VHH binders against Iron-regulated protein A (irpA). Designs and how they scored, part 31

Target 1, 312 residues: Iron-regulated protein A (irpA), of Synechococcus elongatus (p12608)
Amino acid sequence: LITNQTIQGFVDQVVVPSYVSVAAGATQLEQALQTYQQAPTAANLEAARQAWRVARDRWEQTECFAFGPADSEGFDGAMDTWPIDRQGLKTAAAQPVEQREDSRKGFHAIEELLFAATEPTLSDRQHLVILATDLTKQAQGLVTRWQQASDQPAYRSVLLSAGSTDSAYPTLNAAGTEIVQGLVDSLSEVASEKIGGPLETQEPDRFESFVSRNTLSDLRNNWTGAWNVYRGQRSDGVAAGSLQQRLQQQHPVIAQQLDQQFATARQALWAIPEPIETNLASPRGKVAVLTAQTAIAAVSDTLERQVLPLVQ
Key: E = the ipSAE of ESMFold2; O = the ipSAE of OpenDDE; V2 = 0.75 times the mean of E and O plus 0.25 times the DockQ between their complexes.

## First folded at step 14 (VHH; framework vhh_8cml_1)

Design v5 (from u2 with S30D Y54R; at its last look DockQ between E and O 0.93; V2 from the best seeds 0.79)
Fold by OpenDDE, look of step 14:
Structure v5 (fold): chain B 312 residues (1-312), chain A 124 residues (1-124)
Amino acid sequence: as target 1 above (312 residues)
Amino acid sequence: EVQLVESGGGLVQPGGSLRLSCAASGFTFDYYAMGWFRQAPGQEREFVALISRRGGSTDYSDSAKGRFTISRDNAKNTVYLQMNSLKPEDTGVYFCAAKRGYKYYPYPASYDYWGQGTQVTVSS
C-alpha cells in the first residue's frame, strides 16, 4: 500500500509546506504585534488578532503529523501547550521566554493576552512581542529540523530513507504506520478530547481556543490537515501515490467509505453554528456538535480498523 | 492485556526523595502520553506531571514544579517520576496513567489506562 512516492508526497507536499506556512504565519503575527506595540490603535489590535488566527489555523493543520520533531524535540509543547498557566503567565513578563514552562508561552499565552476582555496594557503589549518572537523561533526551528541536517539528519531524510535497515523506519510500512497512526490519533483526539471534553462537562471554557472564540476554526483545520495527509497534498485533488490513491487502487471499498466519511465529517464541522463556544448549550448547537463528533470519530475508526492493519 | 505497574513508593521523611517507576505493557507505549496522578485520602485525584509520547514536552502541577521531574524510556516502556524535597502534603497514592494521542491533559478522565497506584508517605 505504501510506496516511496507515498512518503515523498506526504513529506514534500504536505508536511514541509505546512510547517513553512506555520513559520510564515508566526512571522506575520510577530510583525503585527510589533506594530501594535509601537502604535496601540484599535486597528492594529484587530490586525494582530487576525494574524494570530491565521497563524493558529495553519498550525492546526499540522497536528496529524506531530510524531516527528514537533513532539520529540519539544516544539509542540513550546508552541501549543494547553491549558496555559494563566496565573503564572501574568507574572512571567520578566522571565526569559526560553526559561519558561510551556504553559506560559506559545499560541495560547498570546491568545490569553491578545484576546482579553480588556485591551492589553503596555506591559501586555511588550509581553506579546516577546511571546511572538519565541513562537516564530519555534516554528522556524521546526521547519529547519525537517529540512536541514544538524547534529542529526533532517527528518525529511529520515522518512524518505524508509525501507533501509538502519533507518528509524526499517520498512515502508513502518513509515506508513506512523502516518496512519497520526491520522487515527489526531482525529480521535479531536472527537474525544477537543470536542468530547467540553461536550461532556458542558464547560465551554474547556475548548482549547475559548478565549479567542477560534475553536471551531481549529477543529475545521484539524480536519483539513488530516484531509491533506490523506490526499497527499494541500491543493485540491489527489496526489499520485497518496494514501487515498493507493487505497482507491488496491482497496476501493475502503477508499470509498473513507472518502464519504471525510465528507460527512466536513459537512458536520462546517454546519456547527459559530462560534461553537457560545452554541454548545443551545439545542441546535449541541446536536451539530454531536453530529460532528460522531462523524470525526467514524473517520478515525475506519482508519484504525481498516487502514492501519494494511500498513502494519 | 494492558498493564501499568507502579513501584518505588514508600515512607520518607520531609525533605527526602523518591523515584517512582511505572512499567507499561499490552499497548504501544510510544504512542501514548503518560502522566502521574496522585490522590490523597478524601481528596480528588489530581495530576502531578505529564509527558508527551516521545518525551519532548512535560507539564507539572504547581505543587510539583521545581521538585518533581517526569521522564520516560520508550525502549523500556517505562515512565518515571523523580520526587525531591518531599513534603507531608505530597502524601497519597500515586498513579501512572496513559493517554493515546499527541497531547496530554491534566484531566483524569482523559486517560485510557491506569495503574493500581503506589503509596507515598511523607512523615517525620
Scores: ipSAE 0.884, ipTM 0.937, lowest interface PAE 0.5, mean pLDDT 96
Fold by ESMFold2, fold request of step 15:
Structure v5 (fold): chain B 312 residues (1-312), chain A 124 residues (1-124)
Amino acid sequence: as target 1 above (312 residues)
Amino acid sequence: EVQLVESGGGLVQPGGSLRLSCAASGFTFDYYAMGWFRQAPGQEREFVALISRRGGSTDYSDSAKGRFTISRDNAKNTVYLQMNSLKPEDTGVYFCAAKRGYKYYPYPASYDYWGQGTQVTVSS
């Protein structure tokens, strides 16, 4: 099912452009926070908050391919650890950011200082720039690890060497397993933790981006990221050699089911009223959230039960 | 059959050290985030230390920071907890836990598999 074209498209049309987009968003957030620090007006605060949401959107589209350097080299932890250490964050100003635990930096540390109060304090504004500079460094580092060789090969090259018996991916199916497992795990996480956790506890602050009320955007971007991987590109259409196209050619019944399940999950996610964090209190809100949970789980289940065996 | 088997617990003096091990089997270890949790008598299970699938990220509870180190060896399907500068407050049953996916969480309900636990007792 998996070809060299499949793997190359995944890397070159989805993964690398997505990480480049994240780094651009992080840079824009850093610039907005620098401007806010220098001129702490309401307009500059809102621009910084919007820049955070844009960078967050781009980051959340990368979750289903968080294998490789994002995990093994700590980029995901440095950028996206949640829950954060709120008390330690308040007193962290004396510690160089490169020496801090992941729970005191990254997207959610920035979120706390930027959104939790009506407006950040002077100390918060200084701290925000430090955190955003580190976020930019991490995002750029992740791009570098995929695109450029140094002490280690570019991860693009690691994936493109799939099928060599001495490779980290000794068969094309080994790379395919990593790609499909990423889809399964990301969508399962959305259903079980990102939606399921708040639903089971009935605690709105179990929603990951509760502080900024951004959780629904996170979930929609998780879906979009998975959809892009499945289609093999970030634009509309179906990429040649993509998982979707290969399934349409070789397993059309599975492909038809999966296409429908992705569409149903999208409809359900976009039907949830914003902000998702308030929907635990109303019957209509709970129905919308449960419907989305079930639809997303169905995509993950089909990928795990019917597609994974085809790449193993 | 999924198994998580903790070892290395015991009785130590305050200020002492222990190294806990958790041997995993029955699942693809490389796809699971791991955690150590503990439970003192009459208390709820609380997180101690968490580690990502490939070990690139870790998190610690306030009580563990600076004293405990979580690590993993994916070739041996084993996760470790090095506990230094032990205090009587560290006494309890220590559980190894596994969660599939890229993320870890400090919530016991997030974890798919649990060991039976190993007793750690720090004399007062």
Scores: ipSAE 0.757, ipTM 0.890, lowest interface PAE 1.4, mean pLDDT 93
ESMFold2, look of step 14: ipSAE 0.708; ipTM 0.871
ESMFold2 (binder alone), look of step 14: mean pLDDT 86; pTM 0.876
ESMFold2, fold request of step 15: ipSAE 0.643, 0.728; ipTM 0.847, 0.879
ESMFold2 (binder alone), fold request of step 15: mean pLDDT 86, 86, 86; pTM 0.879, 0.880, 0.880
OpenDDE, fold request of step 15: ipSAE 0.875, 0.871, 0.855; ipTM 0.932, 0.931, 0.925
ESMFold2, look of step 18: ipSAE 0.661; ipTM 0.855
ESMFold2 (binder alone), look of step 18: mean pLDDT 86; pTM 0.870
OpenDDE, look of step 18: ipSAE 0.822; ipTM 0.914

## First folded at step 15 (VHH; framework vhh_8cml_1)

Design w1 (from v1 with L50R; at its last look DockQ between E and O 0.93; V2 from the best seeds 0.81)
Fold by ESMFold2, look of step 15:
Structure w1 (fold): chain B 312 residues (1-312), chain A 124 residues (1-124)
Amino acid sequence: as target 1 above (312 residues)
Amino acid sequence: EVQLVESGGGLVQPGGSLRLSCAASGFTFSYYAMGWFRQAPGQEREFVARISRSGGSTDYSDSAKGRFTISRDNAKNTVYLQMNSLKPEDTGVYFCAAKRGYKYYPYPASYDYWGQGTQVTVSS
């Protein structure tokens, strides 16, 4: 099922462009926060908040391939640790950001300072620039680790070496397993943790981006990222050699089922009115959230039970 | 069958050290984030430390920071908790827990599998 074209497309058409997009978003957020610090107008605050949402959207499309350097070299932790240490963040100005624990930096640290109050203080605005500069550095570092060799090979090269004896991916199926497992794990986490946790506890602040009311966007972007991996590209259509195309050719019943399940999950997610955090207040809201949860879980289940065995 | 087996607990004096181990079997260990939790009698299970599936990211409760270190060895399917400068309030049953996926959380409800626990007693 998995070919060299499948792996190359995954890396070159989805993973690398997604991380480049994150780095561009982080850079724009940094610039917006620098502008806001210099001229703290209402318009500049709104621009900074919007830039955070754009960068966050792009980041959330990468969750299903958070293996390799994103994990092992601490980029995901530095950029996206949640919950944050709110008390420690308030006193963290004395800590150099490069030496801070992950719970005092990254997307959610920026979110707290940028969105929790009606208007950030002067100290907050200075702190926000420091945090955004670090976020940009981490996002750019992740791009570099995928694209450039240094004291370690570019991770693109690691994946493209799949099938070599004694490599990190000794067979094409080993790389395929990484790709499919990422889809399974990301979508199951959306269903069981990102939706399931708040729904079970009935605590709206259990939603990951509660402070900014951005959680529904996060979930929609998780879906989009998974859909892009499945299709092998970020634009409309189906990429040659993609998982979707290979399944259509070799296992058309599974492919049809997955295509339908992805579409059903999309419809359910996009039918939830913003913000998802208010949907816990009523039985009707809970039904909408449960419908999306069930639809996303169905995608993950089919991937795990029907597709994963085909790449092992 | 999934199994998580903690070991290394015991009785220590305040200021002492222990190294807990948790041996995992029955699943692909490298796909799981791991956590350590503890529970004193009559209390809820509380977060101590968490580690991402490759070990690239870690996080600690306020009470553990600076004293405890979580680590893992994916070749040996084992997660560790090095506990230094132990205090009587560290007394309790320590549980290893596993959660599949890239994210790692401080909530007991997030974890799929649990060990039976190992007793740590810090006698003052």
Scores: ipSAE 0.764, ipTM 0.892, lowest interface PAE 1.2, mean pLDDT 92
Fold by OpenDDE, look of step 15:
Structure w1 (fold): chain B 312 residues (1-312), chain A 124 residues (1-124)
Amino acid sequence: as target 1 above (312 residues)
Amino acid sequence: EVQLVESGGGLVQPGGSLRLSCAASGFTFSYYAMGWFRQAPGQEREFVARISRSGGSTDYSDSAKGRFTISRDNAKNTVYLQMNSLKPEDTGVYFCAAKRGYKYYPYPASYDYWGQGTQVTVSS
């Protein structure tokens, strides 16, 4: 099922471009926050908030492949640890950001200050710039780790060398397993934790991006990220050698099922009333959220039960 | 069968140290984030520490910060908790827990598998 073309498409068409996009978003956020720090106008505040949302959206598209450097070298923790330590964040403003706990920096630390009910103070604005600078550093570091060799080989090369005894992936299927497992686990996470946690407790503040009211966007971008991996590209269509195409060729019934389930999940996610944080308790909101949860879980289950065994 | 087996608990004096181990079997350990929780008598189970699937990221409760260290060895399917400068309030049953995926949480409900626990008693 998995070929060299599959892996190459995954890496070069999805993973690397996605992380490059994240780094670009982080850079823009940093610039916006610098502008806001220098001139704290309402317009500049809104611009910074929008920049955060853009950067966040791009990041959320990467969660289905957080394996490798994102995890092993701590980039994911540094950028996207949740929940944030709100008390620690407030008291540790003077602490060098590189020495901070992951729960005191990253996207959600910026979110806490930038989207607070009251406008950021001078100190907050300065803090935001420091946080954004670090976020950019982390994002760029992640890109570098994928693209460039240093003390370790570029992770791109690690995946592309799948099938060799010297690779962390001794077979093509080993790499395939990593890819499919990432899809399974990330979508399961969306269904069971990101949606399921708040839904079960009926606590909107359990949504990951509650402060910014950006949770629904996060979820939709989680879907988008998974869909991109499945298709082997970020643009419309199906990439040659992609998981989707290979399944269509070898297991058309499974492919058709997955295509339909992805579509159903998309429809359900985009049918949730905005914002999800304020609609969780409404009759309409509950039904919509449950529908989305079920649909996303179905995708994950099909991948786990029917696709994963094909690559193991 | 999925199994998590904790060990290393015991009785120690205040200021003492313990190292807990949790041996995992029956699932792909390297695809799971791991966590330690504890439960004192009459209290709810509370978060102590968490570690990502590769060990690249860790997080701790406020009580554990600076004193406890979580680590893992994926080759041995084991997660560890080094506990230093122990206090009487650290007394309780310590549980190892596993969560599939990249992300880890401080909520017990987020975890898929649990051990039976190991007793830690800190007393003069």
Scores: ipSAE 0.782, ipTM 0.900, lowest interface PAE 0.7, mean pLDDT 96
ESMFold2 (binder alone), look of step 15: mean pLDDT 86; pTM 0.873

Design w2 (from v1 with Y104W; at its last look DockQ between E and O 0.91; V2 from the best seeds 0.80)
Fold by OpenDDE, look of step 15:
Structure w2 (fold): chain B 312 residues (1-312), chain A 124 residues (1-124)
Amino acid sequence: as target 1 above (312 residues)
Amino acid sequence: EVQLVESGGGLVQPGGSLRLSCAASGFTFSYYAMGWFRQAPGQEREFVALISRSGGSTDYSDSAKGRFTISRDNAKNTVYLQMNSLKPEDTGVYFCAAKRGYKWYPYPASYDYWGQGTQVTVSS
């Protein structure tokens, strides 16, 4: 099922471009926050908030492949730890950001200050710039780790060398397993935790991006990220050698099922009333959120039960 | 069968140290974030420490920070908790827990598998 073309498409058309886009988003956010620091106007605040949303959306598209450096070298923790230590964040302004706990930096630390009910103070604005600078550093570091060799081989090369006994992936299927498992786990996480947690407790503040009211966007971008991996590219269509194409060729019934389930999940996610944080308790909102949860879980289950065994 | 087996608990004096171990079996250990939780008598189970699937990220409760260190050895399917400068308030049953995926949370309900726990008692 998995070929060299599959892995190459995954890496070169999805993973690397996605992380590059994240780094670009982080850079833009940093610039916007610098501008806001220098001139704290309402317009500049809104521009910074928008920049955060853009950068966040791009990041959320990467969660289905958080394996490798994102996890092993701590980039994911540094960029996207949740929940935030709110008390610690308030007192940690003087602490070098690189020495901070993950719960006191990253996207959600910026979110806490930037989207607060009251406008950021001078101190907050300064803090935001420091946080954004670190976020950019982390994002760029992640890109570098994938693209460039240093004391370790570029992770791109690690995956592309699948099938070699010297690779972390001794077979093509080993790399395939990593890819499919990432899809399974990320979508399961969306269904059971990101949606399921708040839905079960009926606590809107359990949504990950509650402060910014950006949770629904996060979820939709989680779907988008998974869909990109499945298709082997970020643009419309199906990439040659992609998981989707290979399944269509070898297991058309499974492919058709997955295509339909992805579509169903998309429809359900985009049918949730905005924002999800304020609609969780409404009858319409509950039904819509549950529908989305079920649909996403179904995708994950099919991948786990029917696709994963094909690559193991 | 999925199994998590904790060990290393015991009685120690205040200021003492313990090292807990949790041996996992029956699932792909390297795909799970691992955590330690504890429960004192009459109290709810609370988060102590978490570690990502590859060990690249860790998180600690406020009480544990600076005193406890979580680590893992994926080759041995084992997660560890080094506890230094122990206090009487650290007394309780310590549980090992596993959560599938890349993300981890301080919520017990988020975890898929649990051990039976090991007793830690800090007393003069």
Scores: ipSAE 0.769, ipTM 0.889, lowest interface PAE 0.7, mean pLDDT 95
Fold by ESMFold2, look of step 15:
Structure w2 (fold): chain B 312 residues (1-312), chain A 124 residues (1-124)
Amino acid sequence: as target 1 above (312 residues)
Amino acid sequence: EVQLVESGGGLVQPGGSLRLSCAASGFTFSYYAMGWFRQAPGQEREFVALISRSGGSTDYSDSAKGRFTISRDNAKNTVYLQMNSLKPEDTGVYFCAAKRGYKWYPYPASYDYWGQGTQVTVSS
């Protein structure tokens, strides 16, 4: 099922462009926070908040391929740890960011300082620039680890060498397993933890981006990232050699089911009114959230039970 | 059959050290984030330390910070907890837990597999 074209498309059409997009978003957020620090107007605050949402959107589309350097070199932890240490974050401003635990930096640390109060304090504005500079460094570092050789090969090269003695992926199917497992794990986590946790506890602040009211956007971007991986590209259409195309050719019943399940999950996620955090308060809102949870889980279940065996 | 088997517990004096091990089998260990949780008599399980799939990220409860270190060896399918400067309030049954995927959380309900636990007693 998995070809060299499949792997190359995944890396070159989805993963690398997505991480480049995240780094660009982080840079824009850093610039907006620098401007806000220098001129703390309402307009500059809103521009910084919007820049955070844009960078967050881009980051959330990468969750289904958070293997490799994102994990092993601590980028995911440094950028996206949640829950954060809210109490410790306020007292950490004097601590060099390189020495901080992950729960005091990254997207959610910035979110807390930028969105929790009507407006950040002077100390918060100075702290936000420090956090955004580190976020940019981490995002750029992740791009570098995929694109550039150093003491270790570029991770692009590791995946593109699948099927040879030089790769951690001794067969094309080993690389395919990593790709499909990433889809399974990301979508399963959306259903069971990101949606399921708040539903189980009935606590709206158990939603990951409650502070900014951005959780529904996060979930929609998780879906979009998975959809892009499945189709092999970030634009409309189906990439040649993509998982979707290969499944249509070799296992058309599975492909048809999976295409429909992705569509049903999209419809359900986009039917949830903003903000998702208030949907726990009404029976109709709870039904919309439960419908989305079930639809996302169905995509993950089909990938795990019917697609994953085809690449193992 | 999935198994998580903790070892290394015991009776220790305050200020002492223990090293817990958890041997995993029956699943692909490197796809799982791991955690140590503890349960004192009459209490619910509480988070102690968490580690990502590759070990690139860790997190600790407030009570564990500075005293405990979680680590893992994916070649040996084993996760460890080095506990230093032990206190009587660290007494309890320590459980190893595994969660599939890229994220780690301090909530017991997030974890798919659990060991049977190893007793740690810090007394006198």
Scores: ipSAE 0.757, ipTM 0.888, lowest interface PAE 1.3, mean pLDDT 93
ESMFold2 (binder alone), look of step 15: mean pLDDT 86; pTM 0.874

Design w3 (from v4 with S57H Y113H; at its last look DockQ between E and O 0.91; V2 from the best seeds 0.80)
Fold by OpenDDE, look of step 15:
Structure w3 (fold): chain B 312 residues (1-312), chain A 124 residues (1-124)
Amino acid sequence: as target 1 above (312 residues)
Amino acid sequence: EVQLVESGGGLVQPGGSLRLSCAASGFTFSYHAMGWFRQAPGQEREFVALISRYGGHTDYSDSAKGRFTISRDNAKNTVYLQMNSLKPEDTGVYFCAAKRGYKYYPYPSSYDHWGQGTQVTVSS
């Protein structure tokens, strides 16, 4: 099922471009926050908030492949730890960001200050710039780790060497397993934790992007990220050698099922009333959220039960 | 069958140290975040520490920060908790827990698998 072409498409058409996009988004956010720090106008505040949303959306498309340096080298923790330490964040403004716990920096730390009910103070604006600068550094570091060799080989090369002697992935299927497991686990997490946690507790503040009211966007971008991996590209269509194409060729019934389930999940996610944070307890919202949860879980289950065994 | 087996608990004096181990089997260890929780008598189970799939991220409760260190060895399917400067209030049953996926949460409900626990008693 998994070929060199599959892995190459995954890496070169999805993973690397996605992280490059994240780095670009982070850079733009940093610039916007610098502008806001220098000129704290309402317009500049809104521009910074929009920049955060853009950067966040791009990041959320990468969660299904956080298995590499993103996790092992701490980039994910530094960029996207949740929940944050709100008290610690407020008191540790003077602490070098490099020395901070993951819960006191990253996307959600920026979110806490940037989307506060009251306008950021001078100190907050300065803090935001520091946080954004670090976010950019982390994002760029992640890109570098995938693209460039240093004391370790570029992670791109690690995956592309699957099946070769001394490879971290001794077979193509080993690399395939990593990819499919990432899809399974990320979508399961969306269903059971990102949606399921708040739904179970009926606590909207359990949504990860509650402060910015950006949770629904996060979820939709989680779906998008998974869909991109499945298709082997970020643009419309199906990439040659992709998981989707290979399944269509070898297991058309499974492919058709997955295609339909992805579509169903998409429809359900985009049918949730905005924002999800204020509609969780409404009759319409509850039904829509449950529908989306079920649909996303179904995709994950099919991948786990029917696709994962094909690559193991 | 999924199994988590804790070990390393015992009786120590205040200021002492313990190293807990949790051996996992029956699931793909490297695809799970791992956590330690504890439960004192008459209290609810509380978060102590977590570590991501490949160890790049750790988090601790406020009580554990600066004293406890969580680590893992994926080749051995084992997660560890080094506990230093132990206090009487650290007394309780310590549980190892596993969570599938790439994200990490301090909530017991987020974890899929649990050990039976190991007793830690800190007393003079």
Scores: ipSAE 0.804, ipTM 0.905, lowest interface PAE 0.6, mean pLDDT 95
Fold by ESMFold2, look of step 15:
Structure w3 (fold): chain B 312 residues (1-312), chain A 124 residues (1-124)
Amino acid sequence: as target 1 above (312 residues)
Amino acid sequence: EVQLVESGGGLVQPGGSLRLSCAASGFTFSYHAMGWFRQAPGQEREFVALISRYGGHTDYSDSAKGRFTISRDNAKNTVYLQMNSLKPEDTGVYFCAAKRGYKYYPYPSSYDHWGQGTQVTVSS
């Protein structure tokens, strides 16, 4: 099922452009926070908050391929650790960001200082710039690790060498397993943890981006990221050699089922009114959230039970 | 069949050290974040430490920070907990747990697989 074209498309049309997009969003957030620090107007605060949401949207589209250097070299930890140490963050301003635990930096640390109060203090505004500069550095570093060799090969090259006996991916199916497993795990986590955790506990602050009321956007972007991987590109259509196209050719019943399940999950997820955190309070809101949970889980289940065996 | 087998528990004097191991089998270890939890008699399981799939991120409970170190060896399918400066409050059954996927959480409900536990007793 998995060809060299499948892997190359995944890397060059989805993964690398997605990480480049994250780095651009982080840079824009850093610039907006610098502007806000220099001129702390309501308009500049709103621009900085919007820039955070844009960068966050782009980051959340990368969750289903957070393997390799994102983990092993600490980028995910530095950028996306949650829950954060809220008490420690309040006292961390004197601590150089390079020396901080992951729970005192990254997207959710910025979220706390930027959104939790009606407006950040002067100290918070200075702190936000430091945090955003580090976020930009991490996002750019992740791009570099995928595109450029250093003391380790570029991760693009690691995946494109699939089928070599001295590779991390000794067969094409090994790379295929990584791709499909990422889809399964990301969508399963949306259903079971990101939606399921708050539903089970009935605690709205169990939603990952509760402070900014951005959790529904996070979930929609997780779906979008998975959809892009499945189709092999970030634009509309079906990329040649993509997982979707290969399934349409070799297993058309599975492909038809997956296409419908993705569409049903999208419909359910986009039908949830903002903010998702409010939806836990009412029976009607719970039904909308449960419908989306079930639809997303169905995509993951089909991928795990019917597609994953085809690449193993 | 998925198995997590803890070892290395025992009786230790206050201030002593202990190294727990958890051997995993029946699943692709490198696709899982790993955690250690503990449970005193009559109490709920308490988060101790977690480690991401390739070790790029670790986290600890407040009581464990500075005293405990989680590590993993993906070639040996094993996760470890080095426990130093042990206190009577550390007494309990220690469980290792595995969560598939990229994310890691300090909540017991997030973990898919659990070991049987190993007893750690710190006497006074």
Scores: ipSAE 0.720, ipTM 0.873, lowest interface PAE 1.4, mean pLDDT 92
ESMFold2 (binder alone), look of step 15: mean pLDDT 86; pTM 0.876

